# Designs tried in a protein design chat: VHH binders against Chlorophyllide a oxygenase, chloroplastic (CAO). Part 11

Target 1, 101 residues: Chlorophyllide a oxygenase, chloroplastic (CAO), of Arabidopsis thaliana (Mouse-ear cress) (q9mba1r221to321)
Amino acid sequence: WYPVAFTADLKHDTMVPIECFEQPWVIFRGEDGKPGCVRNTCAHRACPLDLGTVNEGRIQCPYHGWEYSTDGECKKMPSTKLLKVKIKSLPCLEQEGMIWI
Below, E stands for the ipSAE of ESMFold2; O stands for the ipSAE of OpenDDE; V2 stands for 0.75 times the mean of E and O plus 0.25 times the DockQ between their complexes.

## First folded at step 8 (VHH; framework vhh_brivekimig_d4)

Design n6 (from k38 with S52N S56T Y106F; at its last look DockQ between E and O 0.36; V2 from the best seeds 0.00; counts 0 for: pae E 9.9 > 2)
Fold by OpenDDE, look of step 8:
Structure n6 (fold): chain B 101 residues (1-101), chain A 119 residues (1-119)
Amino acid sequence: as target 1 above (101 residues)
Amino acid sequence: EVQLVESGGGVVQPGGSLRLSCAASGFTFSEYAMSWVRQAPGKGPEWVSSINWQGTYTLYADSVKGRFTISRDNSKNTLYLQMNSLRPEDTALYYCAKDSYTEGSFDYSSQGTLVTVSS
């Protein structure tokens, strides 16, 4: 575990992009308010998810509106049948004013 | 059936401007990202620009960045490409493309609109 973001910077409607393990990740709060960490790359067209928004605990890709929960599961695919799609996620916790992965 | 009809092409001198339009039908336009692709004579297709479903996020090829502006009017089911400071190398057939749910794929129009930049 190592700290990657400040709790204060992670609001319910904000996200924190980070680079870890030589990969892009993004941290945001889920529906339950707990932080999650998923790959900062949409499974659809590889658009950076940190360019989008956090909506009700899901991160929304700005390109086509695909939404992902903190576990990386895609929960919404506008204009198409929802497919079983999941992007990579990392364990994430909040402690001592910091977000850890 | 997805239908994309481009217009606005023509002949312009270097440094000139054109505005392309793409009328879309056969799908819910406002739910799809759209793109412009061009094909110059003797060359393969080249991606030019893309815009997200909401019109709030745009992408450009390096070759057109700063000169071209992609936009859309979802109320009119229309995609636009404002082309300024045109160069001879911009000469191409320009296609409107609908993004598909499959990564890396587009639904192109069949006709395109010709842009010729020449002195």
Scores: ipSAE 0.208, ipTM 0.623, lowest interface PAE 1.7, mean pLDDT 91
Fold by ESMFold2, look of step 8:
Structure n6 (fold): chain B 101 residues (1-101), chain A 119 residues (1-119)
Amino acid sequence: as target 1 above (101 residues)
Amino acid sequence: EVQLVESGGGVVQPGGSLRLSCAASGFTFSEYAMSWVRQAPGKGPEWVSSINWQGTYTLYADSVKGRFTISRDNSKNTLYLQMNSLRPEDTALYYCAKDSYTEGSFDYSSQGTLVTVSS
């Protein structure tokens, strides 16, 4: 486990971009308030997800509004019918005032 | 076959305004996001703006934010770009493009409509 962020910095509507394991990731809180970690790259156009917003526990890409849950599954595609798409995620826990992956 | 026909270009002085239109046919227009792309002489294509299928979500390149407004009328199968406060660097051929569901490629007309901003 690697500490990558402080608990106090991760609010319900914010995200924390990190670079770990030579890849870009972004951390945000899901609908249940627990942190999740996904690749910081939208599947549709490779847009960095940290340029977007967090809406009700889902991270929304600013380009076409695709939304991803903390497990990396795309839950909403405003521009098309919903297709089965998933981006990579990492195990993530909150302990000792920090977020770990 | 997808058909996109741009119109509304012309010659305008700096600070002026133009409204571009893109008439679409050959696909269900209301199911697709649409974009405007421009190509200045001697340069590669530059993304300008995008709008989702319902017209409720829009994006703009930093160079045009606050000056350009993308819109659509799904009942008329028409995409629009209102261009205000035009500058010489906005001079380009402007193309509309249909977003695809897969891959990063857009379907767009190669004809375009020419906008020239010059005094």
Scores: ipSAE 0.006, ipTM 0.208, lowest interface PAE 9.9, mean pLDDT 75
ESMFold2 (binder alone), look of step 8: mean pLDDT 82; pTM 0.822

## First folded at step 10 (VHH)

Design p1 (framework vhh_gefurulimab; at its last look DockQ between E and O 0.52; V2 from the best seeds 0.00; counts 0 for: pae E 10.9 > 2)
Fold by OpenDDE, look of step 10:
Structure p1 (fold): chain B 101 residues (1-101), chain A 118 residues (1-118)
Amino acid sequence: as target 1 above (101 residues)
Amino acid sequence: EVQLVESGGGLVKPGGSLRLSCAASGFTFSEYAAAWFRQAPGKEREFVSSISWQGYTLYADSVKGRFTISRDNAKNSLYLQMNSLRAEDTAVYYCAKDTYTPGSYDYWGQGTLVTVSS
């Protein structure tokens, strides 16, 4: 575990992109308000998810509107039938004013 | 029948500009994202840029700040404005139709050659 962001920087409607293990990740708060960390790459066309928005605990890709929960599961696919799609996620916790992964 | 036809390729000097066009037909162009790819001699085809049906754009790092993708749904056309061209931009450029399946494109054009040389 190591700190990657300040709690104060992670609001309900904000995201914190980070690089970890030489890969891009993004931190956001889920529906329960707890932080989550998923790959900063949409499964559809590899769009950075931090370019989108956080909607009710899900991050929405601005490219086609795909939404992901903090566990990486895709919850919405506009204009198509929802398929079983999941992007990678990392364990994430909030402690002592910091976000840790 | 779905068709994509590229045009606008040619010879240009380094630092020059070129605008590529892709004419789409056989499908509802406005409902799909589209993309540009390129293939240099002896290299694999690589992603250049894409644009969603809503106009959101993506760019490869190698072309960011120099290339601009755009579309005209009324004309069923995709465009690629290429500025500050470099020798390494020399390639056959292809337009592709996006799908709703992750990571897939279902139709490609024949390509148009862009040569950047002094």
Scores: ipSAE 0.017, ipTM 0.266, lowest interface PAE 6.9, mean pLDDT 91
Fold by ESMFold2, look of step 10:
Structure p1 (fold): chain B 101 residues (1-101), chain A 118 residues (1-118)
Amino acid sequence: as target 1 above (101 residues)
Amino acid sequence: EVQLVESGGGLVKPGGSLRLSCAASGFTFSEYAAAWFRQAPGKEREFVSSISWQGYTLYADSVKGRFTISRDNAKNSLYLQMNSLRAEDTAVYYCAKDTYTPGSYDYWGQGTLVTVSS
């Protein structure tokens, strides 16, 4: 496990971009308040997710507004029917004031 | 009923500039990303640039720093400002509408020819 962020830096509407395992990731809090870690690349057009927003526990890609939960599942596609799309996620836990992956 | 109509192509000298326009109709333009592609004779169509519904832009490496994509949602229009043009930019340029399906564009214009030659 690697410590990658402080608990205090991860609020309900913020995200922490990181690089780990030679890939870009982004950490944000889900609706239940638990942290999650997903690949920092939207499935639609490879847009970096850390340029977007976090709303109601989902990260929204700035390209077309696709929203992802902390497990990487795409939950919303604003202008089309929801397709079964998932981006890669990592196990993520919060202990001792730190976020670990 | 979706229609995309490109304009602004023409003959231009190397190092020159040209601005392409794409007029969109038959869909809610502001809700979609749009893109420019190009196809030179005998080659496959290649990605040039795209702009998302919120204004985020992407560029192919071959045009980054020389081309600028923009959109005007009030006029349902997409633009490509092309500066520092080179002979290898000669192609038919196409406007395309994003499908929201990864890797897909479903509607294309008929193209506008850009020729860069001395």
Scores: ipSAE 0.006, ipTM 0.207, lowest interface PAE 10.9, mean pLDDT 78
ESMFold2 (binder alone), look of step 10: mean pLDDT 86; pTM 0.871

Design p2 (from k62 with S54Q; framework vhh_gefurulimab; at its last look DockQ between E and O 0.06; V2 from the best seeds 0.00; counts 0 for: pae E 12.3 > 2, grease 27.4 > 24.2, placed apart)
Fold by ESMFold2, look of step 10:
Structure p2 (fold): chain B 101 residues (1-101), chain A 120 residues (1-120)
Amino acid sequence: as target 1 above (101 residues)
Amino acid sequence: EVQLVESGGGLVKPGGSLRLSCAASGFTFSEYAAAWFRQAPGKEREFVSSISWQGYTLYADSVKGRFTISRDNAKNSLYLQMNSLRAEDTAVYYCAKDSYSGYEGSYDYWGQGTLVTVSS
C-alpha cells in the first residue's frame, strides 16, 4: 500500500490527481463517500479526467460528458448508447487519516 | 524508447480494401487507448477511429460502416481494416498513443505515417 493523500483533503466534490506506478491517477469519493482511484484518462478520446468535475460520486470527462464510478465503470455516455466500458482502477482504502493505493 | 510504426499503406482502386497495422514498442500498450488519424494533402489532421484499453471503439462519421479498428495486446499491435475505399480516404494515416498530459494533448506519441492512395 502507498499513502497518496490525507483524508481531510479529499472532499465529496474534489479530485486529487496523483502520479503513481508510472501512470496518472485521480482519486475522488464515490456516492457512498468511500474513496476510489481510477486512471486519469477517459476511455473515449483519452481526455484527462482531472479537468472535469465530480457529480454525486461520478467523475465526468469535460470533452463529451462520459461519467465514471470509482470502480472505473462508465455510467453515462450523453451522445451515444451506453455500452459496457471500464477504465482502469486501483484498490483504494481510507485508514489512519490517509488514503492508500 | 516509445515507437509506433505503421504499415500496410499503398495504392488501391475505389471500392477496394486495405488493412493497416501499427507496431507499438517501448511502453505497456495494453494500458493505453490508441487511435488512427489521417492527414490529406493541404488539410488538417483528422480523427479516424479510436479503441480504448478495454476494446471499446469509436469512429468518425465519414468512416462508420467501412472501417474497423482492432487491437491485439499480445502482439502490441493496432489495426485498421479499411473497406469500400473512396478517393476522399486518400491520406497519410497515423497511429497515436494516449498521453498523461493536458486536455488538447491527449495523444503524446505518433508514428511516421503510412500513405494510402485511392485512385483509379
Scores: ipSAE 0.005, ipTM 0.174, lowest interface PAE 12.3, mean pLDDT 77
Fold by OpenDDE, look of step 10:
Structure p2 (fold): chain B 101 residues (1-101), chain A 120 residues (1-120)
Amino acid sequence: as target 1 above (101 residues)
Amino acid sequence: EVQLVESGGGLVKPGGSLRLSCAASGFTFSEYAAAWFRQAPGKEREFVSSISWQGYTLYADSVKGRFTISRDNAKNSLYLQMNSLRAEDTAVYYCAKDSYSGYEGSYDYWGQGTLVTVSS
C-alpha cells in the first residue's frame, strides 16, 4: 500500500488524478463515501475522466456523459443502450488521513 | 434528415479574423459533440477543433490559442472564431456531427464546407 492523496483533498464532489505504474488514474468517492481508483481514461474515446464531474458517487465523462462507479463499471451511457463496459480499477482505502492504493 | 450547413467563409488577410457558423438540423443538437475539420488544396482533411455536449473543447496544436470553438444549443449552431489567421489556414472548413459509435473519434454527418482563403 502506498499513500497517493490526502483525505482532505478528496471531497464528495472532487477528484484526484494520479500517475501510478506509468498509467493515469483518478480517485473519487463512491455513493457510499468510500474512495475508489479507476483508470483516468473513458472506455468510449479515451477522454480523461478527471476533466468531468462527480455525480452521486459516479464520475462523468465530459465528452459524451458516460458515468463510472468506483469499481470501474459503466453505469450510464447517454443516447444509447447501456452496455456492459468496465474500466480498470485499483484497490483503494482511506486511513490515517491518507488515501492508499 | 440530418443537415449541417456551414457559412462565414471568405477572403481575409494574414493576421485577420473570421467567424464560421454551422447550422444543424434533423437531430437533437444539444446531445451531441460537434467538430470542425479543414482540407487544404492537395492535402488530406485534418481535425481542427471539437466541442462536447457540455462544452469540453479540443484543439489541434496548429490552431491552439488562435481558434475558439463554441456552440449555441438554442440556435442549433456551432461556431469557430478564427483569429491571427495565417496562409496555412487556407482550406475548406467542414462542420461534423459526432457519432456515439466506436472507440475513436467518429463523425457520421458532414456539411458541404465553406472556403477560407488567407492571402495578402
Scores: ipSAE 0.133, ipTM 0.533, lowest interface PAE 2.0, mean pLDDT 92
ESMFold2 (binder alone), look of step 10: mean pLDDT 86; pTM 0.873

Design p3 (framework vhh_7sr4_2; at its last look DockQ between E and O 0.47; V2 from the best seeds 0.00; counts 0 for: pae E 8.4 > 2, grease 25 > 24.2)
Fold by ESMFold2, look of step 10:
Structure p3 (fold): chain B 101 residues (1-101), chain A 118 residues (1-118)
Amino acid sequence: as target 1 above (101 residues)
Amino acid sequence: EVKLVESGGGLVQPGGSLRLSCAASGFTFSEYAMGWYRQTPGKQRDLVASISWQGYTLYGDSVKGRFTISRDNTKNTVYLQMNSLKPEDTAVYYCAKDTYTPGSYDYWGQGTQVTVSS
């Protein structure tokens, strides 16, 4: 496991963008309060998700409002019929004041 | 019928500027994201810039800071202001309409040639 963020930096409505394994990731808290790590790239048009918002445990892309849960599943597509779409996620663990992937 | 007509291309010196326009029709323009892509012969189309229906922009790394995408929903038109042009910017530039469907291809115009040389 590799430590990538401090617990104190990850609040309920914030996100922490990171670079790891030569790829961009973003960490945010789900509805249950547990951290998740997903690719920092919206599946639709590659917009960085860290430019958006986190509300009620979902990260919302600012471009078209697609929302993702911490497992990477797209839960909402405001401008079209919801399709089954998932972005890549990593295992994510919170221990001893740190977030690990 | 979706129609996208690019214009404003041409020959320009290195360091110069050029402004592309894309006139759109056949859909409710204000509800869709628009983009510009470019293609050099023998290569795939690369993203240059995109602009969401909310006005947020995204740029390819090689043009960030030099190009500006904008839209005018009252004129159904997307613009690309290209400043500090370099020879590597030489390509055919295509306007694209977003379909909102992952994995689906955008609608594309016929393209406009931009050539940067002395």
Scores: ipSAE 0.012, ipTM 0.242, lowest interface PAE 8.4, mean pLDDT 77
Fold by OpenDDE, look of step 10:
Structure p3 (fold): chain B 101 residues (1-101), chain A 118 residues (1-118)
Amino acid sequence: as target 1 above (101 residues)
Amino acid sequence: EVKLVESGGGLVQPGGSLRLSCAASGFTFSEYAMGWYRQTPGKQRDLVASISWQGYTLYGDSVKGRFTISRDNTKNTVYLQMNSLKPEDTAVYYCAKDTYTPGSYDYWGQGTQVTVSS
């Protein structure tokens, strides 16, 4: 575990992109308010997810509107049937005013 | 039936400008990303620009700062403003409809020729 962001910087409607293990990741708060960390790459067309928005605990891709939960599971695919799609996620916790992964 | 019809191509001198249009029909335009590609004979079709359902834009490296992709959902039309044109921009330009399947496009226009020459 090591700190990657300040708690104060992670609001319910904000995201914190980070680089870890030479891969892009993004931190955001889920619907339960707990932080999550997922790949900063949409499974659809590899669009960076931090360019989108956080909607009710899910990050929404600005390209086609796919939404992901903190566990990386896709929860919404506009204008199509929802397929079982999941992007990679990392364990994430909040303590001592910091977000840790 | 999905239909994409390009227009606005032509002959222009280096440094000139063109504005391409793509009229779309047969699908809910506002729900799909649209793109422009270009191709020269014997070469692969390359991305020029794309625009998301909410207007997020991506550009090929060679056209950044010179080309602008935009859309008008009220007219079901996607545009490509091409400024500071170079001979290297000479190609057939194609309008493309994005899909919800990763890495795929399902419909293309007939293409419009853009020729940049002195």
Scores: ipSAE 0.203, ipTM 0.602, lowest interface PAE 1.6, mean pLDDT 92
ESMFold2 (binder alone), look of step 10: mean pLDDT 81; pTM 0.811

Design p4 (framework vhh_7b2m_4; at its last look DockQ between E and O 0.03; V2 from the best seeds 0.00; counts 0 for: pae E 14.1 > 2, grease 26.2 > 24.2, placed apart)
Fold by ESMFold2, look of step 10:
Structure p4 (fold): chain B 101 residues (1-101), chain A 118 residues (1-118)
Amino acid sequence: as target 1 above (101 residues)
Amino acid sequence: EVQLVESGGGLVQAGGSLRLSCAASGFTFSEYAMGWYRQAPGKQRVVVASISWQGYTLYSNSVKGRFTISRDNAKNTVYLQMNSLKPEDTAVYYCAKDTYTPGSYDYWGQGTQVTVSS
């Protein structure tokens, strides 16, 4: 496990970008309030997700509005019919005042 | 372990047709978008076509109208029908998983060579 963020800094509408395992990741809270960690690259056009917004426990890419849940599944594609797309995710836990991956 | 095995490549005369196949295993095929990429000698690998789990397709402009991507979820297989082939289509063709967005891919096959003679 690696500590990567403080619990108090991860709010319901914020995200924490990190680089770990030589890849970019982003941490955000799901609808259940638990943290999740997904690759910081939208499946659409490879836009960094940390440039977007967290809405109702989903991270939204600013390019075409694709939204991902904390397990990496794409839940919304505003301009097209929803394709079954999943980006890579890491296990993530919250303990001792910190977020760990 | 994800495995993708391309087949159906070969040498074909310009104006001809060829059908590529990609057998997939190690994941729930029906839940993922699939795609075809190609890499010409000395060039970067580029997207040719993709198909969603529901059958929606996207094509690069260079192949639109000539190539058709399709899938058979019962056989865990994705196909690329290539018509009106041109020498510019000469490349190694790769099957890929999670390919709706060209820059976001996790897995490739070993590729199948397509050579179009003039």
Scores: ipSAE 0.000, ipTM 0.138, lowest interface PAE 14.1, mean pLDDT 76
Fold by OpenDDE, look of step 10:
Structure p4 (fold): chain B 101 residues (1-101), chain A 118 residues (1-118)
Amino acid sequence: as target 1 above (101 residues)
Amino acid sequence: EVQLVESGGGLVQAGGSLRLSCAASGFTFSEYAMGWYRQAPGKQRVVVASISWQGYTLYSNSVKGRFTISRDNAKNTVYLQMNSLKPEDTAVYYCAKDTYTPGSYDYWGQGTQVTVSS
């Protein structure tokens, strides 16, 4: 475990992109306000998700609007039927004023 | 036993610089993130900077661009270079060992006083 963001800096509508295990990840808060960490790559066309927005606890890809929850599950696929798609996620917790992965 | 010993604090004028050091022992230093915290008079202890075991660094907004955290694993030491110091930086600065397991107790040094005069 190591810190990746300050609690005060991770708001409900902000993201923290990081590199971990030689892979890109992004930290954001879910609907419940708890932090999550998912791959910073959309499953659709590999667009970086940190270029998008956080909407009601979901991270939205700016390319085609796919949305992911903190567990990596895709919750929305605009203009298509929702398929069972999940991107990788890492354990994430908030403690001692820091966000940890 | 985990021990953290800070040094390098003192009195400086506004705009001056200090370099804090923290000598760590009693654990595998290279496997843990380290951090610097500070506690100003009448205020709660707050995080200033953190560095992961891989060297990933974080800074509070109040010190970004002025403070630099670094580590030397060969010396089991973490440093805090403080430039462009301000009176509001006056505080007791603490070195901290971050936890590996969530919920575990963080270890702290005795602290070193930093006083910045206007």
Scores: ipSAE 0.023, ipTM 0.264, lowest interface PAE 6.1, mean pLDDT 90
ESMFold2 (binder alone), look of step 10: mean pLDDT 84; pTM 0.852

Design p5 (from n2 with V11L P45L S49A A61V S75A N77K T78S P88A L93V S109R S110G; framework vhh_surovatamig_d1; at its last look DockQ between E and O 0.72; V2 from the best seeds 0.00; counts 0 for: pae E 8.8 > 2)
Fold by ESMFold2, look of step 10:
Structure p5 (fold): chain B 101 residues (1-101), chain A 119 residues (1-119)
Amino acid sequence: as target 1 above (101 residues)
Amino acid sequence: EVQLVESGGGLVQPGGSLRLSCAASGFTFSEYAMSWVRQAPGKGLEWVASISWQGSYTLYVDSVKGRFTISRDNAKKSLYLQMNSLRAEDTAVYYCAKDTYTPGSYDYRGQGTLVTVSS
């Protein structure tokens, strides 16, 4: 496990971008308040997700507004029928005042 | 019915500038990323640039970085491409395209506007 952020830095509508394991990741809170860690790369056009927003526990890509849950599953595509798309995610734990991956 | 109308093309000398425009209708423009693609004579389509739905993130093919700027005005449902320092290899028909959820697919594009860079 690697500590990558403090609990106090991760609020319900914020994102913490990190670089770990030679890849870009982003941490955000799901609807249940638990942190998740997904690849900081939208499946569509490889747009960095940390340039977007967190809405109701889903991270929204600024490109087309694709929304991903903390497990990396694309949950919303605002302008089309939802396709089955998933981005990579990491296990993510909140303990001891910190966020771990 | 998606409709895209490109304009602003023409003949320009190397080193010159052109500004392309694209008027969009038939879809909610502000909900889609947009792209410019081009097709040189006798070649296939080449992606040139893309812009996120709110305009906060842009991508460019390496050959145009620093010379072309993509922008949009969601209130006017318009997409733009400012092309500076044009070169002969930029000669192509330029298309405005609604980005799809399939990478590399540009099935929704306009009729195009021809840019010719020649001395």
Scores: ipSAE 0.011, ipTM 0.269, lowest interface PAE 8.8, mean pLDDT 76
Fold by OpenDDE, look of step 10:
Structure p5 (fold): chain B 101 residues (1-101), chain A 119 residues (1-119)
Amino acid sequence: as target 1 above (101 residues)
Amino acid sequence: EVQLVESGGGLVQPGGSLRLSCAASGFTFSEYAMSWVRQAPGKGLEWVASISWQGSYTLYVDSVKGRFTISRDNAKKSLYLQMNSLRAEDTAVYYCAKDTYTPGSYDYRGQGTLVTVSS
């Protein structure tokens, strides 16, 4: 575990992009308010997810509106049937004013 | 039936400007990202620009960055490409293309509109 962001920077409607293990990740708060960390790359067209929005604990890709939960599971695909899609996620916790992964 | 109809092409001198339009029908336009692609004489199809479903995100091929602007009007089911500072190498048939849910693919494009940049 190592700190990657400040708790104060992670609001319910904000995201914190980070680079870890030479890969892009994004931190956001889930529906339960707990932080999550997923790949900063949409499974559809590899769009950076931090360019989108956080909607009710899910991050929405600005490209086509795909939404992901903190576990990386895609929860919404506009204009199509929802398919089983999941992006990578990392364990994430909040402690001592910091977000840790 | 999905239909995409391009317009606005023509002959223009280097440094000139053109605005391409695409009228879409037969699908929920506002739920799909859209793209412009082009095919120059004797060359293959080249991606030019893409725009997100709500227009908040745009992408461009490097050669057109700063010169071309992709936009859309979902109420009018229309896609646009403003082309400024045109160059001879921009000469091509330009196609409006509908993105799919398969990465990197397009399922429909129009008949195209010819853009010729020549002195």
Scores: ipSAE 0.295, ipTM 0.669, lowest interface PAE 1.3, mean pLDDT 93
ESMFold2 (binder alone), look of step 10: mean pLDDT 83; pTM 0.838

Design p6 (from n2 with T100L; framework vhh_brivekimig_d4; at its last look DockQ between E and O 0.05; V2 from the best seeds 0.00; counts 0 for: pae E 6.6 > 2, placed apart)
Fold by ESMFold2, look of step 10:
Structure p6 (fold): chain B 101 residues (1-101), chain A 119 residues (1-119)
Amino acid sequence: as target 1 above (101 residues)
Amino acid sequence: EVQLVESGGGVVQPGGSLRLSCAASGFTFSEYAMSWVRQAPGKGPEWVSSISWQGSYTLYADSVKGRFTISRDNSKNTLYLQMNSLRPEDTALYYCAKDLYTPGSYDYSSQGTLVTVSS
């Protein structure tokens, strides 16, 4: 496990972008309040997700508004029917005042 | 129906500038990311630039970065491409494109606007 963020910095509507394993990731809180870590790249057009927002435990890409849960699954695609799309995610836990991946 | 009408092309000398416009109708423009794609004579389509639905994220092909600027005005349903420092290799038919829900897909206009850069 690698400590990558402080618990106090991860609120329900914020994101923590990180670089780890030579890849960009972003950490945010899911609907259940638990942290998750997903690839910081939207599946369509490779838009960095940290340029978007966190809404009700889902990170919304600013490109077309696609929303991803903490497991990387795309849960909403505005203006189209939902397709089977998933981005990479990492195990993520919160302990000892820190967020770990 | 979706309509995309490009304008602003023309003949210009190397080093010159042109501003392309794309008027959109038949869909809610502000809900879609938009792209410019060009096709030189005898070549396949080449992606040029993209802009997010509200304009906060832009991306450029390496061949045009620093010379071209994509922008949009959602109140006018219009996409723009400012092309500076034009070179002969920029000669192509330029299309605006509506991003589709399938990743890597576009809804192209049938017309485009021709840009010719010649000495």
Scores: ipSAE 0.014, ipTM 0.352, lowest interface PAE 6.6, mean pLDDT 77
Fold by OpenDDE, look of step 10:
Structure p6 (fold): chain B 101 residues (1-101), chain A 119 residues (1-119)
Amino acid sequence: as target 1 above (101 residues)
Amino acid sequence: EVQLVESGGGVVQPGGSLRLSCAASGFTFSEYAMSWVRQAPGKGPEWVSSISWQGSYTLYADSVKGRFTISRDNSKNTLYLQMNSLRPEDTALYYCAKDLYTPGSYDYSSQGTLVTVSS
């Protein structure tokens, strides 16, 4: 486990982008308030998700509005039928004032 | 290209003090947390301290808590580490790092600054 973000910097409506294992990731809080870590790349057209917003525990891609939960599962695909799509996620926990992955 | 240049290291006796500086360039300094990492001879990198982007929050390794103080001046793109009550076990090459520390994930292309604590 490695500390990757301050708890205080991770609000319900904020994201913390990080680079880990030479890959881009983004940390945000889910609907339950618990932190999650997913690949910072939308499965649709590879747009960085940290450029978007956090809406009700899901991160929304600013390009076409695809939304992902903390487990990486796509929950919304505007203007198209929702398909079974999932981006990579990492285990994430919060303790000692830090977010850990 | 991200560039980090450390300075302020030197030789001090136990109980002495040093202040390290890190000049950052190649990225928007004020938007990122920063960290200090050190590597002692024959040992792997050890996280020392981190500070949030605006300096509102600081974290310290248990080994340096109460003795070291991390700070930053975003107007100067500079990170600092005030080191008090230095101990021989603090002897190490000290590196500045962008973001929070993740082992093996940082670019240590910088030379670091050497801190030697000896009587």
Scores: ipSAE 0.131, ipTM 0.556, lowest interface PAE 2.2, mean pLDDT 91
ESMFold2 (binder alone), look of step 10: mean pLDDT 80; pTM 0.806

